VHH binders against F-box associated domain-containing protein sdz-33 (sdz-33). Designs and how they scored, part 3

Target 1, 300 residues: F-box associated domain-containing protein sdz-33 (sdz-33), of Caenorhabditis elegans (q9u232)
Amino acid sequence: MATVPFPILCLPDFVLQKSLKLMGVVEHLCLSILSKNIKQLIATLKGYPKCFSFKFVPFTSLTVVGERFKHFSFRFDIDESSQNANLRSYTDEGTYITLTVPGFTVKHWIEHVAYVLCRNNSIKLVLWEPNIDEVYEIVKDMRTVEVVIVSSEIQSCHLLKLFPSLRYLGVYKAPISAQILTYNLLHLEVKTKVTLNDILISNCSNFSISGNDVSDKELNFFMRSWIKGSNPRLTKFYIRNSLRVRDPYLETVLFQNIDYIETHKKIYWRTFEISRPDGTKADVMWDPLYNSYFNMTVQH
Short names: E, the ipSAE of ESMFold2; O, the ipSAE of OpenDDE; V2, 0.75 times the mean of E and O plus 0.25 times the DockQ between their complexes.

## First folded at step 1 (VHH)

Design e3 (framework vhh_etentamig_d1)
Fold by ESMFold2-Fast, scan of step 1:
Structure e3 (fold): chain B 300 residues (1-300), chain A 119 residues (1-119)
Amino acid sequence: as target 1 above (300 residues)
Amino acid sequence: EVQLLESGGGLVQPGGSLRLSCAASGFTFDDYAMSWVRQAPGKGPEWVSGISGSGDSTYYADSVKGRFTISRDNSKNTLYLQMNSLRAEDTAVYYCAKGDYEDWYFDLRGQGTLVTVSS
């Protein structure tokens, strides 16, 4: 449990600022609720995270990623009648402290944590089953740059309309729509079934597929389509396979009717190069021992 | 890659007991807190219980406190949930989750283990 040293409130600003630099995130949060001047001093400290994560259900939580600390996770204890919330700080080992401010709601705490700990007000949402409109009301004054959908009940198209700053979308349980696939995302990660047609119509820069089985023939078709100019925004295509679930990747099938060069051959990975007629090159790589991944990265 | 495999569910009468197991791989098990999360038919996920990486601290939802016991065997990379005095309201699919909140989605890739409490 963090201890908050009361005598520090009596120090001159220059001594107080030096002392604050030696303290951890939990101590900074404890002190930030005690006075406006201390809150502002803590907010000026450099080295704190640029963004943080917010999760809804099975418990409402907030995670802050910091340079001095791997991360800090907080939970909200919400009074249903008043909507007042206490912030509970958990460490990686499961120990915690509780922070209370009369009248603070979840929204007040998120804004407070963002102000004192983050260099910007960016947020990552991990959504289980909350009403997305209710979530939007809590975070609408922040920049939502990443969303992960963990529930089939969330309407992805509605989500895209509410969060125009969205750069990363993870879809782990909901089905994939054409509207999601054609949206101009920097990164789209999908853990549900993805078809060849879904890959071909995607308009994201980095497309990651996990838990999907895409055949060597389908990958060959995709690569030949890319060579002809498909997926012009694509910079990386990645497939994560469950260990030993799929058949080994076959070079002869993957590169049928493709001119390629093998650049590296090792027991644990192989790398190949393919090219467009305009000179644009891509590296194709997979793990030949376990076939645990397939990666295609477009060269600069 | 984090891999979690739940087992031990089944049909049990009210007042009965079950012990759930979760086999973990792909990470240093004793460095992370672990949780049990359940989802009842037609309802959203509910956090049930959590345990620190060392096993020295345990936490329970009010709905299960005094009836359920979470434990872990770090030498075997296994998480357990001992469920006693089971009620019809405990009927759900039970998932284990790495205590790092970023990894909760790994559990939803699997089917979990179904617990049905019915006469």
Scores: ipSAE 0.000, ipTM 0.214, lowest interface PAE 13.6, mean pLDDT 75

Design e4 (framework vhh_etentamig_d1; at its last look DockQ between E and O 0.27; V2 from the best seeds 0.00; counts 0 for: pae E 11.3 > 2)
Fold by ESMFold2-Fast, scan of step 1:
Structure e4 (fold): chain B 300 residues (1-300), chain A 121 residues (1-121)
Amino acid sequence: as target 1 above (300 residues)
Amino acid sequence: EVQLLESGGGLVQPGGSLRLSCAASGFTFSSYEMSWVRQAPGKGPEWVSGISYSGGSTYYADSVKGRFTISRDNSKNTLYLQMNSLRAEDTAVYYCARDEYGDYLEGFDYRGQGTLVTVSS
């Protein structure tokens, strides 16, 4: 149970509202457990985050991010026999306060934290080695899942079926499927190996790739394909390759058989413009010293 | 400053055993969940095992469950991983990791330099 000073529950509305604005997140969570009126009042305060993230495995946690408030991390202690959960709230020093409410499960705590601290119906899921069905059962009645980050292999058809509102997907350790690549995501972030063919069949608007070793010839082929109309939804393409010593003839390979204009030349980066026959233009930028990244942004 | 120092790695034959240790300093060790994370050559990091701040709860990746045992000694600020029935696919650099408090993608806010485990005949 939460402990609250008796006198605060008897304050006039104006004084109560001012007092609540001076309190921290833990105090707000505690007061909300003790009084439905205070819970509703706290939920109307400005400055609370519009979304939160739910990290499921290996440790179930909630992270709350917002203007005017520090990042807040909450962890769960689960009693295996009853499935009752206690909420741990951490400080910057690594100490924590444990909140206990009889009968509260992880689902009850997620709903309570979300209601008190976040009025948006969007949720971000971070999944290391998830039971996706179990996670879905926890969140399905509370929030719309628009952001998912996975660090393990998941059946793409099943993932998309459970989370039809998915806009952002991060794939960190799993091989990527054609089902995910061809889905009309707003943002796809990949830290696993991808092929040129994977890039060419992608239907996302913003494609970010890290930890790959895509050659200058492959990037040339991609740009030539884009000029011919591939990747029609693409607005931004970013790739960070493994570090390698730059070939002094990179420009002649990267832009082979491409009409381009150099728009900016600096020691730290170079920027070029390429165009489609229909007049659509894109800015291409990369690190001139180590060839460690390639960035392409489509213009209006 | 936060420091994690792993030790105990080495060359071992398939079916063998190794015990890894991680000495922690620069933070209140007993207040943090801790994990072991490994990275095989040419692969990304893989979470292996986790332990609650008190040591009362332990968690394992399916690939190591039944073979590995995680434990901690809060009086010595030390984390352990007992590895039994080792397989060639367990070959990796093993990192001691402190669970993160921020909205970070990797899931861990600090790692040590690692200790190499090679399982080969």
Scores: ipSAE 0.011, ipTM 0.337, lowest interface PAE 9.3, mean pLDDT 74
Fold by OpenDDE, look of step 2:
Structure e4 (fold): chain B 300 residues (1-300), chain A 121 residues (1-121)
Amino acid sequence: as target 1 above (300 residues)
Amino acid sequence: EVQLLESGGGLVQPGGSLRLSCAASGFTFSSYEMSWVRQAPGKGPEWVSGISYSGGSTYYADSVKGRFTISRDNSKNTLYLQMNSLRAEDTAVYYCARDEYGDYLEGFDYRGQGTLVTVSS
């Protein structure tokens, strides 16, 4: 009788499933390496989100954010001579467990982790490195739906070609191309400088600006343009983390030559309603404490 | 509604200490990494410090390493910044910021109204 080295592998499926549900992600990763069957079983278990956030620090670390266990931090110990990598799974206390598989590269680990933890292989990429092509080679067989680019060296137009399922794009440092702006994204988040023209030509449903120099006059113009029929697909336009000096008279500039109704007045923000001639309405939130904190939501 | 409320700012002499607090509400605090950022008069915003979900990992700008300590209490939905050995160049409005994208702290999406820290003799 062939000695089964791991008794758990011989358990009936229903028992195995119950047992697996009691295990953590590290155990799942380990068992998944030992058995393809178990790997598949684990990948289908309830509790893992359909999409994970993968944070890439130039091939040295991987952070997975999910619903089941909230988040996991991994780092790679790479042998540069062989390109073999060990996976370090970090705990909340800063300690880590090392997983070693002979012949595994960083790519192998990423694929394995993605397969095991992400049921449909949909992923969010957070990229800090400029070489998107190398990252793509690792994740090309996955479904990338979200990308956040922190690097200033990334060609954003190239990203759209690489990720046909992309619906969310964050660009923190790189300039925004017209192609990106006009792309049919669900959500575009920009933390770099954005001009009025950039906002007006945007074709995304949700447009987010953070740390930008958009003036109240520009926002006024944007709203006026919207009233005239611009940005028909817009559902939300908002500015986050605008560090400006408080101006209590911002309202006079922001709503100049705009008909509006104040619908809500709270301690920290006010809400206004603007309307298009076609009857479409938008709620505009203005926060006087956060000067130029702007949130426009179109009612559909 | 996401809210971040900073407190603890004030006037302090060079070499002094100050502890900032940030009260978070409107979201699951423990599910987000948090950061402190500051803006000095006439200067742009500067990232100061970041902390992981559980507080197990902390990050600091070079300008504050060894002097500042970031911490959090998830049970109280509160972020802290202990500032020691304060310098004149630390004078700024300090903001609490929520980081949606984990350990690499440039991706914050919300910040508070800020608290002023003035370091002067």
Scores: ipSAE 0.011, ipTM 0.303, lowest interface PAE 9.3, mean pLDDT 80
Fold by ESMFold2, look of step 2:
Structure e4 (fold): chain B 300 residues (1-300), chain A 121 residues (1-121)
Amino acid sequence: as target 1 above (300 residues)
Amino acid sequence: EVQLLESGGGLVQPGGSLRLSCAASGFTFSSYEMSWVRQAPGKGPEWVSGISYSGGSTYYADSVKGRFTISRDNSKNTLYLQMNSLRAEDTAVYYCARDEYGDYLEGFDYRGQGTLVTVSS
């Protein structure tokens, strides 16, 4: 006949708050679905400010990240006919739990998690080959949305129209349009073919390229162009090339006709400094032994 | 610094088997879900398999379900992929990935150099 757990709801307020602050995300979610009063109590703890994401394929899930890289990942069990959804999660002890609220859809869960655990409605969408219109219908009623799209095959104009607050974008399968390249993104990650011209016209702040074979000669042209003022909004540029034999002429080709200072030399990486005439500096990081990557970070 | 070191790739005939390993360091391995992803020559990355932090749940792409088995040993900070009944379309560089913020492939900076699997007669 008891309707509430005796130990936690009978504690004095200051003891109750201290006890709840020692619990993790999974425990907070478990408690938050027990009653409206408990839901509101957990929301008062002012949990995680904006560290959650939702992904839709290969399966629908959400992740909340706490301090020190503690991850809390939840998978959805979705009834296709009703669209009702349960959350599945694992505790720190490795046990498996299922959270059920009658009538909850994925949209209801997103709203619930945002209310209980997150300080605002800024969310990350991880879209791996989805129907973008269906995703929009799920998230359109959020208070604030920051969107990251990991994969998109087509329709850059449609994407930017649906998500005008887009600041982070991943593009893996489709050719990159000039519209996306020149858009003022905070972060652009590319795993499709890009040309030197694509790199030079880009207007993002952080540009990550992988799965391409950008040559040292092309990187040399990029750096010389940057020194002359190209990519004025760029703060971080990262390339991981596909597996290839490191060019034995790497330093000669990469820094040809560039004034630089080697700033650190370690077994696993070397760093260099290049400068614009106006005094703006960038750090260039290079791995001499194992992988073909290039990292340039503009100093703040 | 997060490090992931893949090994165990090689040349194998169709129908054969390989076991891949990934040694992890620089983070608390037991606190993260882990995945295997692969990239075939000239193609984009494809998620292959994932495993919960304890190993209690495993997940597979339809293309490998029933043929591949993911596992982990948290005491050795090691992720494994047992690949059986290999086919030509399984030819790819295989990477292990830490599942950062619930995003497949978003944590690209934590990917190692990969290990090449070639399935050819």
Scores: ipSAE 0.000, ipTM 0.214, lowest interface PAE 11.3, mean pLDDT 73
ESMFold2 (binder alone), look of step 2: mean pLDDT 82; pTM 0.836

Design e5 (framework vhh_etentamig_d1; at its last look DockQ between E and O 0.09; V2 from the best seeds 0.00; counts 0 for: pae O 14.0 > 2, placed apart)
Fold by ESMFold2-Fast, scan of step 1:
Structure e5 (fold): chain B 300 residues (1-300), chain A 123 residues (1-123)
Amino acid sequence: as target 1 above (300 residues)
Amino acid sequence: EVQLLESGGGLVQPGGSLRLSCAASGFTFSSYWMSWVRQAPGKGPEWVSGISDSGGSTYYADSVKGRFTISRDNSKNTLYLQMNSLRAEDTAVYYCAKDLEYYDILTGYEDYRGQGTLVTVSS
């Protein structure tokens, strides 16, 4: 454990709150362990960095992602026999401070950090191993809102059953399945091969893919299908291409048999508008110089 | 200054084996997670394997699982990658990385990567 520099717990609330505001993250975590009252005070400090997410990479690290690209990274030092964990906080100088609490497991640390730094039990998981059940036992009292799959051994249907609060799913290694595609996600990001049929059956609001396998003819078919009412939950469809890998997007192929309006024609981007019979409009956009992306955004 | 020096690469036939080494200096090696990352010609970096600071936990990319073994010797400040049953698709420059996880590569993060060692698998 970290040493307290003076008997801070004996100070009046006014002085204590002022002192706490001058301390760093590691000091706050240390003090919160020593006193239930201090733990609550630290959790309610004004001006403390807001947390957008907790990133847990199973058994190795925890990252607290705060406002304005600030992040605090912690590593776990796990005792093999007891499964007790120490939390390491790294300094800019490459040294670290170890926080030790007898009996604390990885689960206890995640819950403690979430409470003290953000009062937020929402967590992002990065899964590279097929030990989903072991991970679930650690985070089951957290609200898992985001999962990134980086291993093809992970069973997506099992994952969806374990994490009912899931809103964002990233599939970076595993093949995409119909069950993932049809699930009611706010955001689905896929960095493996995606077919036209995969796009058409998707039921997510925001669909992002990486790759160069989707042809202009397939995008035309997708857009014509959208005009006819496919993908009713879709708000954004995004394709990111590797630089200089694909041929230029062709307006004549993309909009074949589609009534469209070009709204912006610049060197760095082109924007077009397409409409459904009910008046719903979507903006279609790509960069003509590099063809590094294709974007379709539904207007609200 | 943090320094990582990879070695052990070379030309090998399919099905062959190589053992890569990474000599670390300028930091407390035993306090950091270490990883192997590779980059094939014309492709982006791919995380290969990772090992905890104590060596008690090891992790592998699906493409190398069962063929590669990561290990470390904290007394010698050295990281190893034993590569067996090598395939043409294993051809890449292999890098040693300090405090780098698989997800970090996917998000574009990299820190204290070494110069690399070239592994060529061809008949």
Scores: ipSAE 0.011, ipTM 0.401, lowest interface PAE 9.0, mean pLDDT 78
Fold by ESMFold2, look of step 2:
Structure e5 (fold): chain B 300 residues (1-300), chain A 123 residues (1-123)
Amino acid sequence: as target 1 above (300 residues)
Amino acid sequence: EVQLLESGGGLVQPGGSLRLSCAASGFTFSSYWMSWVRQAPGKGPEWVSGISDSGGSTYYADSVKGRFTISRDNSKNTLYLQMNSLRAEDTAVYYCAKDLEYYDILTGYEDYRGQGTLVTVSS
């Protein structure tokens, strides 16, 4: 049962509504499980949610994102044999406030939270070791816009079929496929090993790579290929390398056989402009001291 | 562009110590609260510690209170986490985050966190 004091429910309607507007997300969830009328009343007060996310190894948490990036994180306490679940709120004190409804599963909680708190049905999935078909059955009525695959293989054709609204994809430890690389993603984040060819065939607008230590020669080849027309959808290309001492031949290697204009020179970063023959320009920024990142932004 | 670079992770025995660092650039570091957040496999993000813009106020999750110490050097644009008396359950990727409240590191605000540094506590 809910932990909110029951006598508040005896107040006149206008006082009850004012009291509810002063309460937080946890209090709203506590009240919302008391009756269908209270659930509906809380749902009409929606001021918080933009989207929410799941963790699946096993199903461990639900996060609701509110105004000004306020996050409300809950953990599931699941009976594996029955699949009944309690929803726990993690507090700053390290204790939990537990929300219990007899017979509720993870799916029931997702549906309830979405009904009560969410202004839209967009969802982010963070997948550690999932059964993807089970995940889909739980979230299929939601608009899945972001998936992060941390540690397991998921067949890319199947993933893209199940989640046609996908705009953001992160791939951390699993091999990345050509189907993913060539898909029209808004944003692709990669922490797994990628080759220069993988970069060149990619069709995403924003490409973020970390944990790969892409060399200056590889960046030179990429830029020369871009000048000749590769990566036509690319808007932002970002690489974070391991920190290392500057190669004294860096400018010679990085811009070899590239016409460029240095547009800004400061002690902490330098900015360059490169161009395609058709006049399309890109801004390139790099750290001259440690060569720890490379950033290219296409001027569209 | 905001850049946060975490370092100092590694393999350590239970009871050992590590010091994490986060080098910040591309924003006025001294104007923002900073946080450490961690994420272990199979768990949601867990806020670990936070520090005010001046460094005068520090905050800790109960799971790390008394063992971890957050600090910052605004003259070097660097955030630190001293981790003592490490336990197996401290094994996670640790992230430095700019001006984030609660557990925000993997929710689509990646521009405000670094890439992370892995801490493994194993015998």
Scores: ipSAE 0.000, ipTM 0.177, lowest interface PAE 13.4, mean pLDDT 74
Fold by OpenDDE, look of step 2:
Structure e5 (fold): chain B 300 residues (1-300), chain A 123 residues (1-123)
Amino acid sequence: as target 1 above (300 residues)
Amino acid sequence: EVQLLESGGGLVQPGGSLRLSCAASGFTFSSYWMSWVRQAPGKGPEWVSGISDSGGSTYYADSVKGRFTISRDNSKNTLYLQMNSLRAEDTAVYYCAKDLEYYDILTGYEDYRGQGTLVTVSS
């Protein structure tokens, strides 16, 4: 009897499913290349994490992380002459397995990995590449809930259209658009320059900024505006990396014309409570020790 | 910028204990999962432990399960790693990492980890 080269392909679906459940990601990736049927079957398997981090480190590596602790890291060996790529799957021991498919480019591998591992999951997208459209083509059928923009070449203005399920956004180097600011994100982290106006128009629940020099007067204005009803969705507002460790006049400037109660006073940090007329309260923390210049938490 | 400062490392005998700390700044600490990663001399990085943003969920590498405990204080923007029953093979530089795991570190996300703290377990 001629040995079938891939006996697993001849298994009934129910047996194949059981077998696949006992296999690892690398096996899944390999089998998925061999058979569209298997590819589809794998995509429907239960057991993969609900959320994946899909990270493009340019196109030299790909990292998939599911529910924080199932890690799959891939790197590409590219043949520059043919543009064919081998996929290296790394192990926990630091070794790697090389997957080779004739004719596969980096793009092919990325698409394949994305399909097999991420198709039915929410994903976090870390963008190092400036070509957002290319990335979108790969992840368009996925539910992108978190995006981190590391590249300065990527603009935020089109992200909402591209990712309608976006809830978390990190903008580390790219410009932040008004559209993004006014969007009802659950979490927005910005490490680029923001203005007081940007803060005031923000509509995210959790807003974190860093690398900004927001004055106490500006913060005072923000708080007064909040008391008057601005930023109704705000739950947390953080300013990081402040050098204002030794400001003895915090209360005089920051809380000018604001009714407040100091709720906690320690050597290294102070907490204040401010309130809206409707009874909504917010805790304002000043913590110079941990470079937390301003931390406001609204009590909901 | 993201800043992570690890501390608490040192020389300890086998069977001993250490507690590592990581002071975090430059990001909303309470909104992110945190991890400990270690790298032994001549070896690649190894994911050690992870903790959810709220601290409600903790995870460990098999190599440290039952011996290490990860925790966090979001009010202090600090991550901790209690290391008990230390072994020689635990000798490494230990890094805290923001929303990163073993393979993220491996792929060059150095900006999301600290300078590390050295733990040496030796008789």
Scores: ipSAE 0.000, ipTM 0.196, lowest interface PAE 14.0, mean pLDDT 80
ESMFold2 (binder alone), look of step 2: mean pLDDT 81; pTM 0.831

Design e6 (framework vhh_etentamig_d1)
Fold by ESMFold2-Fast, scan of step 1:
Structure e6 (fold): chain B 300 residues (1-300), chain A 123 residues (1-123)
Amino acid sequence: as target 1 above (300 residues)
Amino acid sequence: EVQLLESGGGLVQPGGSLRLSCAASGFTFSDYAMSWVRQAPGKGPEWVSGISGYGDSTYYADSVKGRFTISRDNSKNTLYLQMNSLRAEDTAVYYCAKSEVEYTYWGTEFDYRGQGTLVTVSS
């Protein structure tokens, strides 16, 4: 049977709170639409994710992400022209429940779900198409946008102008502009091709690269440049080679014309230390068995 | 770099058939559920069909169930959509889409899509 709103809405606040704690997310969303008091009460319940993400894919979707990879995914059915949207919540059986509120747009749903389920002040956007102005109009009055993932072409100047509080940027498809590379990001994650020059001009603190064919000679040049003072904000440079098997990392090529020492900090990994003239040290390591990663971490 | 390249679209008469292909690269194909998504002129995107990473589970929108068949060949990193009994309302650009994570039933959430292939059912 469907939830009977009238009986539950008539319960004393203490009893109502106990009942709400036993309900699922779909029931919480349904009840929060019907009553401002219940909406506020549900928003104070513990147990919901602190992380919230909104994705613009071929479909507009909303994912609420919690600890230990638990998440709740919703999909919007949008009426063209009116922009009115229904929210679909999928069950374990593969069926879905459709939530309908007259006049609700995608923006209304995002505001409602974020208020009810998310307690932090930051939002994550995933952009599929270069529809950044449409996305901005939806989220501009919401929480601070700190994390953006881009899976399509972007206009770098426009992106940074609309989201000045951006801390993390993920680029999964589009070419990376110098404007993005030189921006003061806390974390830049790239799952598309980068060049040595892209690495050298980057001004982020944590630079993570996946599936790139950066050569040992290029890594040597980068490390020599770092020793001379390049990438002053860099705290971590990480390459993940999990998408393909690469040739083994060669110590003699990686450290050509570099003063280094092997530190034996890990029993199964090759671990080394390099230093700047000012005494700043970095740990360089890779897994010799699979060559699945290369890591350079600046100490302190 | 994740790449999805669709092919097989074209002009076909009502009642005809087409087979779409999607060549995938840049990720471990068998680890991800894959979908077909279409967008008709002047309409929003519509999820059409999905298939699990091993191909043991398939899912269809009510509008295409019984007419379309989704399949995959993990040895060739290729996704297929066999379209039979085509109707004028099937006219759309068809996109191959990669799921963010492998879901059996949740599977309309994507982290990547291809450039699309046009299917026109006319005259």
Scores: ipSAE 0.000, ipTM 0.168, lowest interface PAE 16.0, mean pLDDT 73

Design e7 (framework vhh_etentamig_d1)
Fold by ESMFold2-Fast, scan of step 1:
Structure e7 (fold): chain B 300 residues (1-300), chain A 123 residues (1-123)
Amino acid sequence: as target 1 above (300 residues)
Amino acid sequence: EVQLLESGGGLVQPGGSLRLSCAASGFTFEDYAMSWVRQAPGKGPEWVSGISWNSGSIYYADSVKGRFTISRDNSKNTLYLQMNSLRAEDTAVYYCAKDSLEELFGLYEFDYRGQGTLVTVSS
């Protein structure tokens, strides 16, 4: 059980609000299940985490992410027969307390945590081999803005139809469907093999790739294609190469048949500028020693 | 799952020294670059230092060059930050991170940093 300093339920509203501002997230969750009035009061407080992640399988869990990199971790103990769930709330010491409300399911807890801590009903989903329809029934009254998919069994068109508010998508499976690549996302993150063709047909604004070694010849072809008008929605293209690749990109290969200017030269990174015929510019930066990353940012 | 456990923070006088440690598990530590990132009260996060898998490449933010030393022990899966000549402006929560700054700023799904360790420099 979380530590509560005084019998707070008996305090006048003004004093109660002051006391609540001095308490932590775990105390707020404990008190919010005891009183509808306290639940509403806590939800009006400022400075709480703005988003949370729901991870479904291998265990059902919830992570609430705030500014300054603070994380609050929760796990569900589900009774398979009744679908009633208890919430485990983890402390900074790595211990946990268990919160129990008769009749609460995972859906009730997610709605409660979202209302009390996040207020904006926005959610990030992490999907491991789940039935997407089952997950949708849990979160359908919330705004799903981010999804990460690990399973190749998840159908892309069904996912996009169920979550029209989707802005960020993470994909950890190959091959990546054309439906995902051509969808107008703000951010697409890929942690699996992609081809040059996948990059060229992508319609997202921010494209991040990791776990895939892209050659300087492929990046040259992409940049020349961008100069000719490909990927018109692109604002940022980022690649994190495998650290097993130790050879630096060759400047002469990266910029073959491209007019460019070096704008910054540091020991551990270099920055270059390329331009479209219409005057649109992009900054290109990479680690010159290990090719650990490649970054291209379009200037607006 | 990547786990990082920072330690070694505390209260110290200006001009003093502290050594931070980060114990890593859940990945092949010896194959990855590591970084230190800090966040001061009321300010945004600041990248402090980075080290390659073999210690062959080391980089520092201009604010800490000549005062801080990053190192690693691959046999112990541990990252270190030796902090000398500490200033009030170094007061922050210090985090270790796998690979790069971009993961800490919400570019990736998984946060590879740990809980952090508080360093307070006061007169």
Scores: ipSAE 0.000, ipTM 0.169, lowest interface PAE 13.4, mean pLDDT 74

